# Ledger of designs, part 171: miniprotein binders against a2bj90

Target 1, 235 residues: a2bj90
Amino acid sequence: MSRSARRKTSALNTVLRVVEVFASIQGEGPFTGTYSVFVRLAGCNLRCPFCDTRYAWSLEAGKPLGVEELVEEIARYEPSLVVITGGEPLLQRHPLNSLVEGLESLGLRVQLETNGILPAPARDEQLWRVYHVVSPKDVPVRVPGAKLHPSWVDYARATGRAWFKFLVANEQHVREVAEYVAKLGIPRSRVYIMPLTPEKLDMKELLELHSRIASLAVKWRLNFSPRLHLLVQLP
Below, E stands for the ipSAE of ESMFold2; O stands for the ipSAE of OpenDDE; V2 stands for 0.75 times the mean of E and O plus 0.25 times the DockQ between their complexes.

## First folded at step 20 (miniprotein)

Design QXs (at its last look DockQ between E and O 0.02; V2 from the best seeds 0.00; counts 0 for: pae E 16.6 > 1.5, placed apart)
Fold by OpenDDE base, look of step 20:
Structure QXs (fold): chain B 235 residues (1-235), chain A 83 residues (1-83)
Amino acid sequence: as target 1 above (235 residues)
Amino acid sequence: NPDDEDEAQSLLKSARISQRAAERAARRGDYDKAISYLDSAVELLEEALELFSNPEIRKQIEQELQTTKERIEAFKKKLEEQK
């Protein structure tokens, strides 16, 4: 293998396309309320009509950052959690494994946000060791091209490090989620329902929606995820 | 549409990740899992094919689809040989 081929393979594994890095409170899922650094990666394999981060859909919307530089930047915030999000983070799987290795070497906890279309981590990946919140887009919202990869169910069972967060607007959506997770054998304790928020809700409408969906979560014996960052007006 | 091309490229990338995951599962003798990963790759490639208008890219995707389906059949055969 020529020195040129080794340099190209090393560069592909050590550079991420990053849209933004910021500190905030985790507003969603099992880590709600945690002081977190968010790393928003560029590129998505979906075009959800309700996406609030459309600017992250193109890989070109991200700046190339070295993994080592990104680890140093994240560490300066002294986070309680590192949240890797974006469009779809697993589109950058190779350098993402290197990032996780770097962050874990510093003793930082890592959570991945994913749409669950791509395969779950294998045991030989650094990603196997981190927490995952999977947000399926097939049920109930039926985004074209969205299908939960079956390996996420296996990963959740094997590791206990995955949760499933579903977007819901009404009781019919909650029913569809309950049937879907029962069919797949996903434990209800690992299932979150979250309000599907259309663009331009005022605070009153947002609170009313949260109240309705939370009441449905109790009725259907599912966990509730707020969109806490929207309620407290954080990024 | 430039948005459709970006989506199609993202789907292709996703399919190739699934294919690599399948080959890793197969090397471990987990042919059930390998087949599941390749089924996901087929779905992603079929969707990408709907979004690509370029005949050369379409031809490449069709070839990758065919190869993926052949690998599924090869893994089904290996799964039967284990039973």
Scores: ipSAE 0.013, ipTM 0.297, lowest interface PAE 8.7, mean pLDDT 89
Fold by ESMFold2, look of step 20:
Structure QXs (fold): chain B 235 residues (1-235), chain A 83 residues (1-83)
Amino acid sequence: as target 1 above (235 residues)
Amino acid sequence: NPDDEDEAQSLLKSARISQRAAERAARRGDYDKAISYLDSAVELLEEALELFSNPEIRKQIEQELQTTKERIEAFKKKLEEQK
């Protein structure tokens, strides 16, 4: 390793607690269907009863990985999209910004998934430049401790790089979402509704739920997000 | 204690989530991570076992615990074969 490479590596020597890194298809939101590498970060500031990734709630669930090593691992998959998810990735904000810098230096497209409790990126953060899918958990599902930070709406208006995704089970939930986004001034074009799936659901029931929520999306003029990875049985 | 039984059921559900995560990791060939998930499942099953007093339920959890430990050993062998 050259002296220049060693100095750069030392300057980027930050650590993330990572639960898993794997390739799959982005199954949700505006980038549905994209060949992606998922980076699941440990730690969450919520305990949603419907969470399908409870194994990421504790920081202990993640192993420490250096950002340089993580960038190299991700790049070997040759992804079309890097999805940073978790738990709640913004709990590791500082090293996360370093990871984003490394990924962007390789020309890799990045999307962050967040519950929106912590503030949106500032203009001088690397996270400012990536895409965000914000999944508020205060409406309609009313998870204790959940509250969308108002900066996410300002960020979405300023950048056009944020979308808001809501879990819904029925039309009453969709009505609550519609009222919520209207009150906050979030345009319908930035709003996705997605099926709230129970753990014990066979494929027929899963398809029927998708059909019902998709029909509601059309009726309420909102975008629909599938859970495509569940339908095609990918991780 | 009914609160203990509710907590035990929650622990059992969490253990099974960890077991499924281990199988996903194993399908990717990531046996280090699969073992870590199963270690977490073992801890959760052992905690749940302490909270149930019904002998039939305890026997079922003990069998699941043994199966999980056997799976850990199988993954350790797979990890060695990758070397």
Scores: ipSAE 0.000, ipTM 0.152, lowest interface PAE 16.6, mean pLDDT 86
ESMFold2 (binder alone), look of step 20: mean pLDDT 84; pTM 0.804

Design QZ1 (at its last look DockQ between E and O 0.89; V2 from the best seeds 0.89)
Fold by OpenDDE base, look of step 20:
Structure QZ1 (fold): chain B 235 residues (1-235), chain A 99 residues (1-99)
Amino acid sequence: as target 1 above (235 residues)
Amino acid sequence: SEFLRIAKIYQRAAERALRKGDYDKAVYYLYLVAELALEKGDLELAIEYLEKAAEIAQRANLRELEALVYDLLARVYEALGDKEKAEEYRRKAEEIREG
């Protein structure tokens, strides 16, 4: 392999397409309430009708940023957690592994948000070490082209570093989640249900949805994920 | 009722989406209203919302969402005991997925 080919492959592994970097509170899942830096990566393999981050769907919506520069930018916020999100972060798997390596070298905790369509991390990937919140889009929300990759169940069992966060709008959705996770052998302790919230709700509507889904979570013995950032009016 | 309040949230969201030209979002939120109607046992209301969702999906060429709407229409008609219409909508959904 020529020196030019190695330089091109190394350069491809060191640049991410990033939409935005910002500090906030993790509003969702097992790390709710954690002061976090969010890295929103560009590109998504889905077109969820209910997506509130449509601006991140195209890779071209992101700016190319070097991994080293991005690590330095993140570190300046002194985060308790780095949340890698986007469209689908795993579309940029190679440079994402390099980013994780850099962040972990600084002792930063990392959480990935993924739709679970792409394979879970392998043992040799830096991503194997981080926390994952998988948000399936097949069940119950039936997004076209969505299917949970089975390797996420295996990853969750092997590492204990994965949780599953399901969007739900009604009790039938909660039932379908309960049946789905039982069939897959996912422990209920690793399952979160979160209200599917339309954009531009008022606080009363937002609280009504939260209250309903939280009640269903208790009834069905599942964990509840708020959308805390929306409730407290943070990014 | 709590049900009607939640249904109204998604209905209003669909209406906002339509006004913006977010047809995919509109179809999907109407679909969610129909699921709520089905959960309440209001099958006629479910059909009304799904027919509207199908019309929007068809006009906007949202074939995969159109098929999703037809799947739910088939289930609603099956619940009504109309096996003929249930099979018609199953076939329509299949034709979209095979094409």
Scores: ipSAE 0.901, ipTM 0.955, lowest interface PAE 0.5, mean pLDDT 95
Fold by ESMFold2, look of step 20:
Structure QZ1 (fold): chain B 235 residues (1-235), chain A 99 residues (1-99)
Amino acid sequence: as target 1 above (235 residues)
Amino acid sequence: SEFLRIAKIYQRAAERALRKGDYDKAVYYLYLVAELALEKGDLELAIEYLEKAAEIAQRANLRELEALVYDLLARVYEALGDKEKAEEYRRKAEEIREG
């Protein structure tokens, strides 16, 4: 692609509204502990009362960045994993697919975090080939309008590249998760429960929540997700 | 006990949220305290926290959260055997969700 043609493509179809780019560890889910660059995209289709990233709810919170520029910025961190998060990243689906293409061309591994309301990737999307951690917000935490799109279960079965992570606060929640995933046919090996963690907890409170939910994960034979970045005081 | 320690964490979080004016967080964390109370069969404590959550939700015009609080109040009154109150709260939640 010529420089002129690249600029036209970037201006027309390949701009993302980005809130922040930063290095940290992936603190949640199956890739916990991995040195990662996080790309937080603006915009969300939910207003969860427990959200700790409310600053990303509005699309206007993001700066417009060209995909090529963003790929270069990400590459400079030399990440082991690129985590695309937000808000809800799938609200910017088209330029997100372009970002994934650019990152894949550099051999970078990509993981997307999504609330699962919008459909899973189609086979002809670049997003089809990345890893996904899907965090439904309808069960057990009962956020209105947060129903998981059924295509995520089909996608997980077809590709093996999706995991499901649920916020829980008590054992009844864990039982609801177990029933929910059984009804949908999601195997336990793909399911994580994670403590619903209010902001500004001290370390004793954080450990207490982690310990309780981890014990429930063992009891119910589900995977446990920490919020490791909180325990080690990273962003 | 463990459930009391966990309930205290969410109760303190609700108080912090109230001081900051984050009323949706406050309502949600009080709702979680009430869920824990119901799980342990402390129905009076559950009602106490849910009535406070409902008051905050009403004052702050948090209609979806108010409906959620009414859902749990209905479950608590059902557990108490008060069919009239349980039906009343179910109707209140349904009225908010009509549309």
Scores: ipSAE 0.882, ipTM 0.942, lowest interface PAE 0.6, mean pLDDT 93
ESMFold2 (binder alone), look of step 20: mean pLDDT 87; pTM 0.850

Design QZ10 (at its last look DockQ between E and O 0.89; V2 from the best seeds 0.89)
Fold by ESMFold2, look of step 20:
Structure QZ10 (fold): chain B 235 residues (1-235), chain A 99 residues (1-99)
Amino acid sequence: as target 1 above (235 residues)
Amino acid sequence: SEFLRIAKIYQRAAERALRKGDYDKAVYYLYLVAEIALEKGDLELAIEYLEKAAEIAQRANLRELEALVYDLLARVYEALGDKEKAEEYRRKAEEIREG
């Protein structure tokens, strides 16, 4: 096959299993408030009991979309940020790198959300150049089978493009986060604590939980992440 | 009072999860209530919620969560000064993770 024909054949075979694509506001972490397009990829290597997106656990929940088609769909929204989430997006690593390449060729900023079990990007991956919000699930929430891959700390130090976001429900959790990040050498400026929020809270309950965790963030000198989209009633 | 309001948020979430048949959520939220009770030093309340969580986890065959509940029971009994029960619950958790 000619170079052009081989490239077209490769593009036709490069697909992502996608659950949903939608525009909203990034409600969590360092990019809170940014007009974003979310791409939720199917498949997850965890079964967190508090997961709000269980519908994305199975790869079968995703529809196959070609990377080129997906880039065009995303671009039509004119996003300030493209948030790739899931499930666990790194389960689809190869076609994900192709998506990132396409988005970056259009000058679009990309942020990945990951549970950090799979290794951080290598220098020769397109994912090396995007922003990452890593949400470990082993500490403090003790999800079975979760363990942060140590390469994420090395990646964060080398690139400055990773932040660590921890779900917390109480002060003991915050103490555990503080000890964990200190042991790993993660500076507090890269650490966010976020309230573990059950589904269908009323606004008073939601505010109470935010207020408690925000107060703990100040006490422990850590960054606070809201769930802003919940406060403003966006997806 | 603030910790009581937070505990009730998770308690109500556990009740909603039970009504929907989301037993893993229910167990986990009861576990969180127990963690808050332990933080407050209300060891009896912590045990009450953890025993309920264990019962649900056993009935629903949620073995990894059951082991997590036993881990916390061991911590609560250690705080209570009952080292025999603390060790018993540690063994229960280990047996689930090994088997």
Scores: ipSAE 0.884, ipTM 0.941, lowest interface PAE 0.6, mean pLDDT 93
Fold by OpenDDE base, look of step 20:
Structure QZ10 (fold): chain B 235 residues (1-235), chain A 99 residues (1-99)
Amino acid sequence: as target 1 above (235 residues)
Amino acid sequence: SEFLRIAKIYQRAAERALRKGDYDKAVYYLYLVAEIALEKGDLELAIEYLEKAAEIAQRANLRELEALVYDLLARVYEALGDKEKAEEYRRKAEEIREG
């Protein structure tokens, strides 16, 4: 392999397409309430009708940023957690592994948000070490082209570093989640249900949805994920 | 009822989406209202929302969402005991997915 080919492959592994970097509170899942830096990566392999981050769907919506520069930018916020999100972060798997390596070298905790369509991390990937919140889009919300990759169940069992966050609108959705996770052998302790919130809800509507889904979570013995950032009016 | 309040949230969201030209969002939120209606056993209301969703999806060429709507229409008609219409909508959904 020529020196030019190695430089091109190394350069491809060191640049991410990033939409935005910002500090906030993690509003969702097992790390709710954690002061976090969010890295929103560009590109998604889905077109969820209910997506509130449509501006991140195209790779071109992101700016190219070097991994080293991005690590330095993140570190300046002194985060308790780094949340890598976007469209689908795993579309940029190679440079994302390099980013994780850099962040972990600084002792920063990392959480990935993924739709679970792409394969889970392998043991040799830096991504294997981080926390993952998988948000399937097949069940119950039936997004076209969505299918949970089975390797996420295996990853969750092997590492204990994965949780599954399902969007739900009603009790039937909660039932479907309960049946789905039982069939897959996912422990209920690793399952979160979160209200599917339309954009531009008022606070009363937002609270009504949260209250309903939280009650269903208790009834069905599942964890509840708020959308805390929306409730407290943070990014 | 609490249920009607939740359905109304998604209905209003669909209406907002339509006004903005977010047809995919509109179709999907109408679909959610129909799922909610089905959960209540209001099959007629479910059909009404799904027919509207199908019309919007067809006009906007949202084929995958159109197929999703037809899947639910098939289930609603099956629940009504109309096996002929249930099979018609299954076939329509299949034709979209094979094409």
Scores: ipSAE 0.897, ipTM 0.953, lowest interface PAE 0.5, mean pLDDT 94
ESMFold2 (binder alone), look of step 20: mean pLDDT 87; pTM 0.858

Design QZ11 (at its last look DockQ between E and O 0.86; V2 from the best seeds 0.88)
Fold by ESMFold2, look of step 20:
Order: structure tokens, then C-alpha cells, then sequence
Structure QZ11 (fold): chain B 235 residues (1-235), chain A 99 residues (1-99)
């Protein structure tokens, strides 16, 4: 056979279980407003009662896609940002690193969304160089088994590539976030509070909730994350 | 007031969740209403919503959420000055987590 036909078996066998790929805006966190392609990976290590993406909880919810094939699909959208989300994307860590390598080789900027239970990237991982938005679920929302891995704070300090985003519903939650991040040594410039939004709110309810949490963000000197895609009615 | 508007948002969300059979969402949203009531100092309203949440959690076998509800009941009874009930609910939550 020709040399061009021989490929690395590991690269050809690298597969991700993917629930959906779609274009939208990044509605949350530090990259709010950016034209993005979302890659939702299957599987989650939590069962949050307020989760709005329960269809991604099971690994079986995803279809197997080869990494090279997925990179080409993503590139076709011409995104300004690739958002890797899920479930919990780090459950598929090995092929995820291959995906990141492929996306970066095309000059595409990548952001990961994680609940932070699994460890932060090591220096020799492709994930080391991407942006991360870490959303702990132990404080203040009290999801069982949702303890933030301490390596995320170390990673944030070493790289400057991580931000922490907390769902909040009231001022006591915001106070708890402020105490939590102070205890961990996370500077408030890296902290976002975001309204915990039930499904099917009308626009008046959405604006009321956003207004209250934004006011609390100002009061507590924390960054505010909207759920902008809900306000503008995008997926 | 802002309290009343936020509480109504989560109360309506809990009612929608109940109609759909999403009992874990319903319990969690009722828990949030109770947190808002406690923040305002309306301890009787907090107990009302937490007792409803506990009933739903028990019937739906939602043990971890039931324990969460008992944690907040303990805090509400502590605020009421009823230390016996506060300890009772702390014990109930602990039993679920041990068990």
C-alpha cells in the first residue's frame, strides 16, 4: 500500500460521543455575545435538578463522531469561538484533547464549559491552552457530589485562562459565592454570578430575574453573566 | 416588592414542573421560594413551602433533595428559636446522608 494510505491508528480511532453541533451566540460568561459553534458532548457526572440540558446526561445520548470529521463540520460554520459543552465534557477527556488539537491547528479559538469536578488540564494537554469557564455546583446551589477539584484554582492562577461562573437565585447565594471565592483565593475579576432561570419564563420574568441578579453583582462587586440567548430567543 | 416578584417566578416554575411530573425541579424551586422567604424573615411562609417540598420529595423518593429540604427546615426553626425542631431536622438530614 502507499505511504499516503497509512495513517496513525490512534488518530483514525479517536471518537467523541456528540449530542449536537449548532451555531448560536455565547450567551453566558466572559465571551458573551460572540458568534459561536456549540459542541455538546454526551455524559454528565451530575444530575442537577435545575439542569436545562438533561438530554445530554447519558453517554448513550451521543452519536459517535470521528474527531477529524467533527473538526471539518465545525470549521464549515466559520465560528469566532468554538464552545465545547455537555453534559460534562471532561468525561471524554482523551478524544477531547484530540479535538482541541485539530481545532487549534485551524486557528480556531476554543472555550470549554465544565462543572469542575474532574481535574484541570495538565501542562502537556492540548486543553491547557484553551479557555475554561468553570461552573461549580456545590456552592451555592448545593448539588450533591459536586465538589470543585482544587486544581482549577491552581490552573487559573498559573494560566489566567479560567473563569468561575455561579448560578444564584438570591442575595444569600451571592454572599456564599463571595465567601467561597475569597476562601479559595479566586479574585473577583474572575467570578461571574448568573441568574438561576427556570424553563419557560416570559420576557417580563426573565428581565426581573436578570435585573435583580445584576443589581446584586454591582452591590457585591462581582461580574454579572446574563443568559443572553434567552433574552434574544436563540438556542 | 422584589421578594414577592422573585418568589412568584419560582413558585410558578414549581407549579409548571409539578404538572409535567418533573418532581426534582418542583422540589428545588419550592426550596428556592423558601430561601427567599427566610431572607425576608417570613419564617411561616418558608415552613409552608418546605413542608410541601418535603412531601413531594418523599413521595418521589428524592432522598438527596429531601435532605436538602431538611437542612433548610433546620435553619428556619433555628431562626424561630425552636431548637428542638431544628435539631430534629438536622438529624433527619444526617440520617439520609448516612444511609
Amino acid sequence: as target 1 above (235 residues)
Amino acid sequence: SEFLRLAKIYQRAAERALRKGDYDKAVYYLYLVAELALEKGDLELAIEYLEKAAEIAQRANLRQLEALVYDLLARVYEALGDKEKAEEYRRKAEEIREG
Scores: ipSAE 0.887, ipTM 0.946, lowest interface PAE 0.6, mean pLDDT 92
Fold by OpenDDE base, look of step 20:
Structure QZ11 (fold): chain B 235 residues (1-235), chain A 99 residues (1-99)
Amino acid sequence: as target 1 above (235 residues)
Amino acid sequence: SEFLRLAKIYQRAAERALRKGDYDKAVYYLYLVAELALEKGDLELAIEYLEKAAEIAQRANLRQLEALVYDLLARVYEALGDKEKAEEYRRKAEEIREG
């Protein structure tokens, strides 16, 4: 392999397409309430009708940023957690592994948000070491082209570093989640249900949805994920 | 009722989406209203919302969402005991997925 080919492959592994970097509180899942830096990566393999981050769907919506520069930018916020999100972060798997390596070298905790369509991390990937919140889009929300990759169940069992966060709008959705996770052998302790919130709800509507889904979570013995950032009016 | 409040949230969201030209969002939120109607046992109301969702999906060429709407229509008609219409909508959904 020529020196030019190695330089091109190394350069491809060191640049991410990033939409935004910002500090906030993790509003969702097992790390709710954690002061976090969010890295929103560009590109998504889905077109969820209910997506609130449509501006991140195209790779071109992101700016190319070097991994080293991005690590330095993140570190300046002194985060308790780095949340890598986007469209679908795993579309940029190679440079994402390099980013994780850099962040972990600084002792930063990392959480990935993924739709679970792409394969889970392998043991040799830096991504194997981080926390994952998988948000399936097949069950119950039936997004066209969504299917949970089975390797996420295996990853969750092997590492204990994965949780599954399901969007739900009604009790039938909660039932379908309960049946689905039982069939897959996912422990209920690793399952979160989160209200499917339309954009531009008022606070009363937002609280009504949260209250309903939280009640269903208790009834069905599942964990509840708020959308805390929306409730407290943070990014 | 709590049901009517939740249904109204998604209905209003669909209406906002339509006004913006977010047809995919509109179809999907109407679909969610129909699921709530089905959960309540109001099958006629479910059909009304799904027919509207199908019409929007068809006009906007949202074939995969159209198929999703037809799947739920098939289930609603099956619940009504109309096996003929249930099979018609199953076939329509299949034709979209095979094409």
Scores: ipSAE 0.891, ipTM 0.950, lowest interface PAE 0.5, mean pLDDT 94
ESMFold2 (binder alone), look of step 20: mean pLDDT 88; pTM 0.861

Design QZ12 (at its last look DockQ between E and O 0.88; V2 from the best seeds 0.88)
Fold by ESMFold2, look of step 20:
Structure QZ12 (fold): chain B 235 residues (1-235), chain A 99 residues (1-99)
Amino acid sequence: as target 1 above (235 residues)
Amino acid sequence: SEFLRLAEIYQRAAKRALRKGDYDKAVYYLYLVAELALEKGDLELAIEYLEKAAEIAQRANLRELEALVYDLLARVYEALGDKEKAEEYRRKAEEIREG
């Protein structure tokens, strides 16, 4: 077969386990406010007690979708950003690289959300060119087995395409984040603290939690991430 | 105060989690209340919430969370000046992690 036919056949045969695809705004991190399509991949290598997307933990929660079909579905939304999230998307690394290839061929901007346990992209991966928001779960929230892979710091330094977002509940957590990122050599401009937000808070509780963590972000000279989608009641 | 407001948020979340049978969430939110109490220097309140969290974790067989609760109990007793209790809880956490 020709190279062109071989590539199309390969993309058609590559499958991702997908929990949901939907349009909304990116409510967190450096791209907050951007009209986005979210692709939630099934499977996670953690069982965080505070997880608000437990329905994505099992690979069986995902439906198999061909990468080419998924690219077409995403493109119909005309997104300003494609957010790949999950579970942990890097558990499906090989077909994920194929998805990224398809999205980039259409000029679509891609952002990955990851807990950072699996290694950062290699230079020859399509994921190398994608933006990453890395949310370590070992510090300060102390999820067992959640150690950040050191390659993410190297990747961030080499590319400028990674940011680090930390869930925090109190000032001690923020101090731990500050010490952690300083030790790893992660510049403050790449660090976000975000309120650890239980499910089903009312608006008063949401605003109060946001206000406290935002005040801490100013005090500690770190970036603040809201959960804007919760504040504006979007998915 | 901001401490009371944050503690109330996580305490209510723990109650909701208990009613739904989400015991891991309940333990973790109680742990966060205890962290807030420790941050304020209310060591007795921290112990109260951690003992409740430990009881739930034991009954629900949540061993990794139980060990996390014992880690914080050790820190609270260290701050209280009770080195024997602090070592007792460090040992309990270690025993869970070893097997």
Scores: ipSAE 0.867, ipTM 0.936, lowest interface PAE 0.7, mean pLDDT 92
Fold by OpenDDE base, look of step 20:
Structure QZ12 (fold): chain B 235 residues (1-235), chain A 99 residues (1-99)
Amino acid sequence: as target 1 above (235 residues)
Amino acid sequence: SEFLRLAEIYQRAAKRALRKGDYDKAVYYLYLVAELALEKGDLELAIEYLEKAAEIAQRANLRELEALVYDLLARVYEALGDKEKAEEYRRKAEEIREG
């Protein structure tokens, strides 16, 4: 392999397409309430009708940023957690592994948000070490082209570093989640249900939706994920 | 009822989406209203919302969402005991997925 080919492959592994970097509170899942830096990566393999981050769907919506520069930018915020999100972060798997390596070298905790369509991390990937919140889009929300990759169940069992966060709108959705996770052998302790929130809800509507889904979580013995950032009016 | 309040939330969201030209979002939120209607046992109301969702999906060429709507229509008609219409909508959904 020529020196030029190695330089091109190394350069491809060191640049991410990033939409935005910002500090906030993690509003969702097992790390709710954690002061976090969010890295929103560009590109998604889905077109969820209910997506609130449509601006991140195209790779071209992101700016190319070097991994080293991005690590330095993240570190300046002194985060308790780095949340890698986007469209689908795993579309940029190679440079994402390099980013994780850089962040972990600084002792930063990392959480990935993924739709679970792409394979879970392998043992040799830096991504194997981080926390994952998988948000399936097949069940119950039936997004076209969504299917949970089975390797996420295996990853969750092997590492204990994965949680599953399901969007729900009604009790039938909660039932379908309960049946689905039982069939897959996912422990209920690793399952979160989160309200599917339309855009531009008022606070009363938002609270009512949260209250309903939280009550269903208790009834069905599942964890509840708020959308805390929306409730407290943070990014 | 709590049901009506949730249905109203998604119905208002669908109306907002339509006004913005977010047809995919509009179809999907109408689909969610239909699921709530089905949960309440109001099958006629479910059909009404799904027919509207299908019309919007067809006009906007949202074929995959159109098929999703037809899947639920098939289930609603099956629940009504109309096996002929249930099979018609199954076939319509299949034709979209095979095409």
Scores: ipSAE 0.883, ipTM 0.946, lowest interface PAE 0.5, mean pLDDT 94
ESMFold2 (binder alone), look of step 20: mean pLDDT 89; pTM 0.877

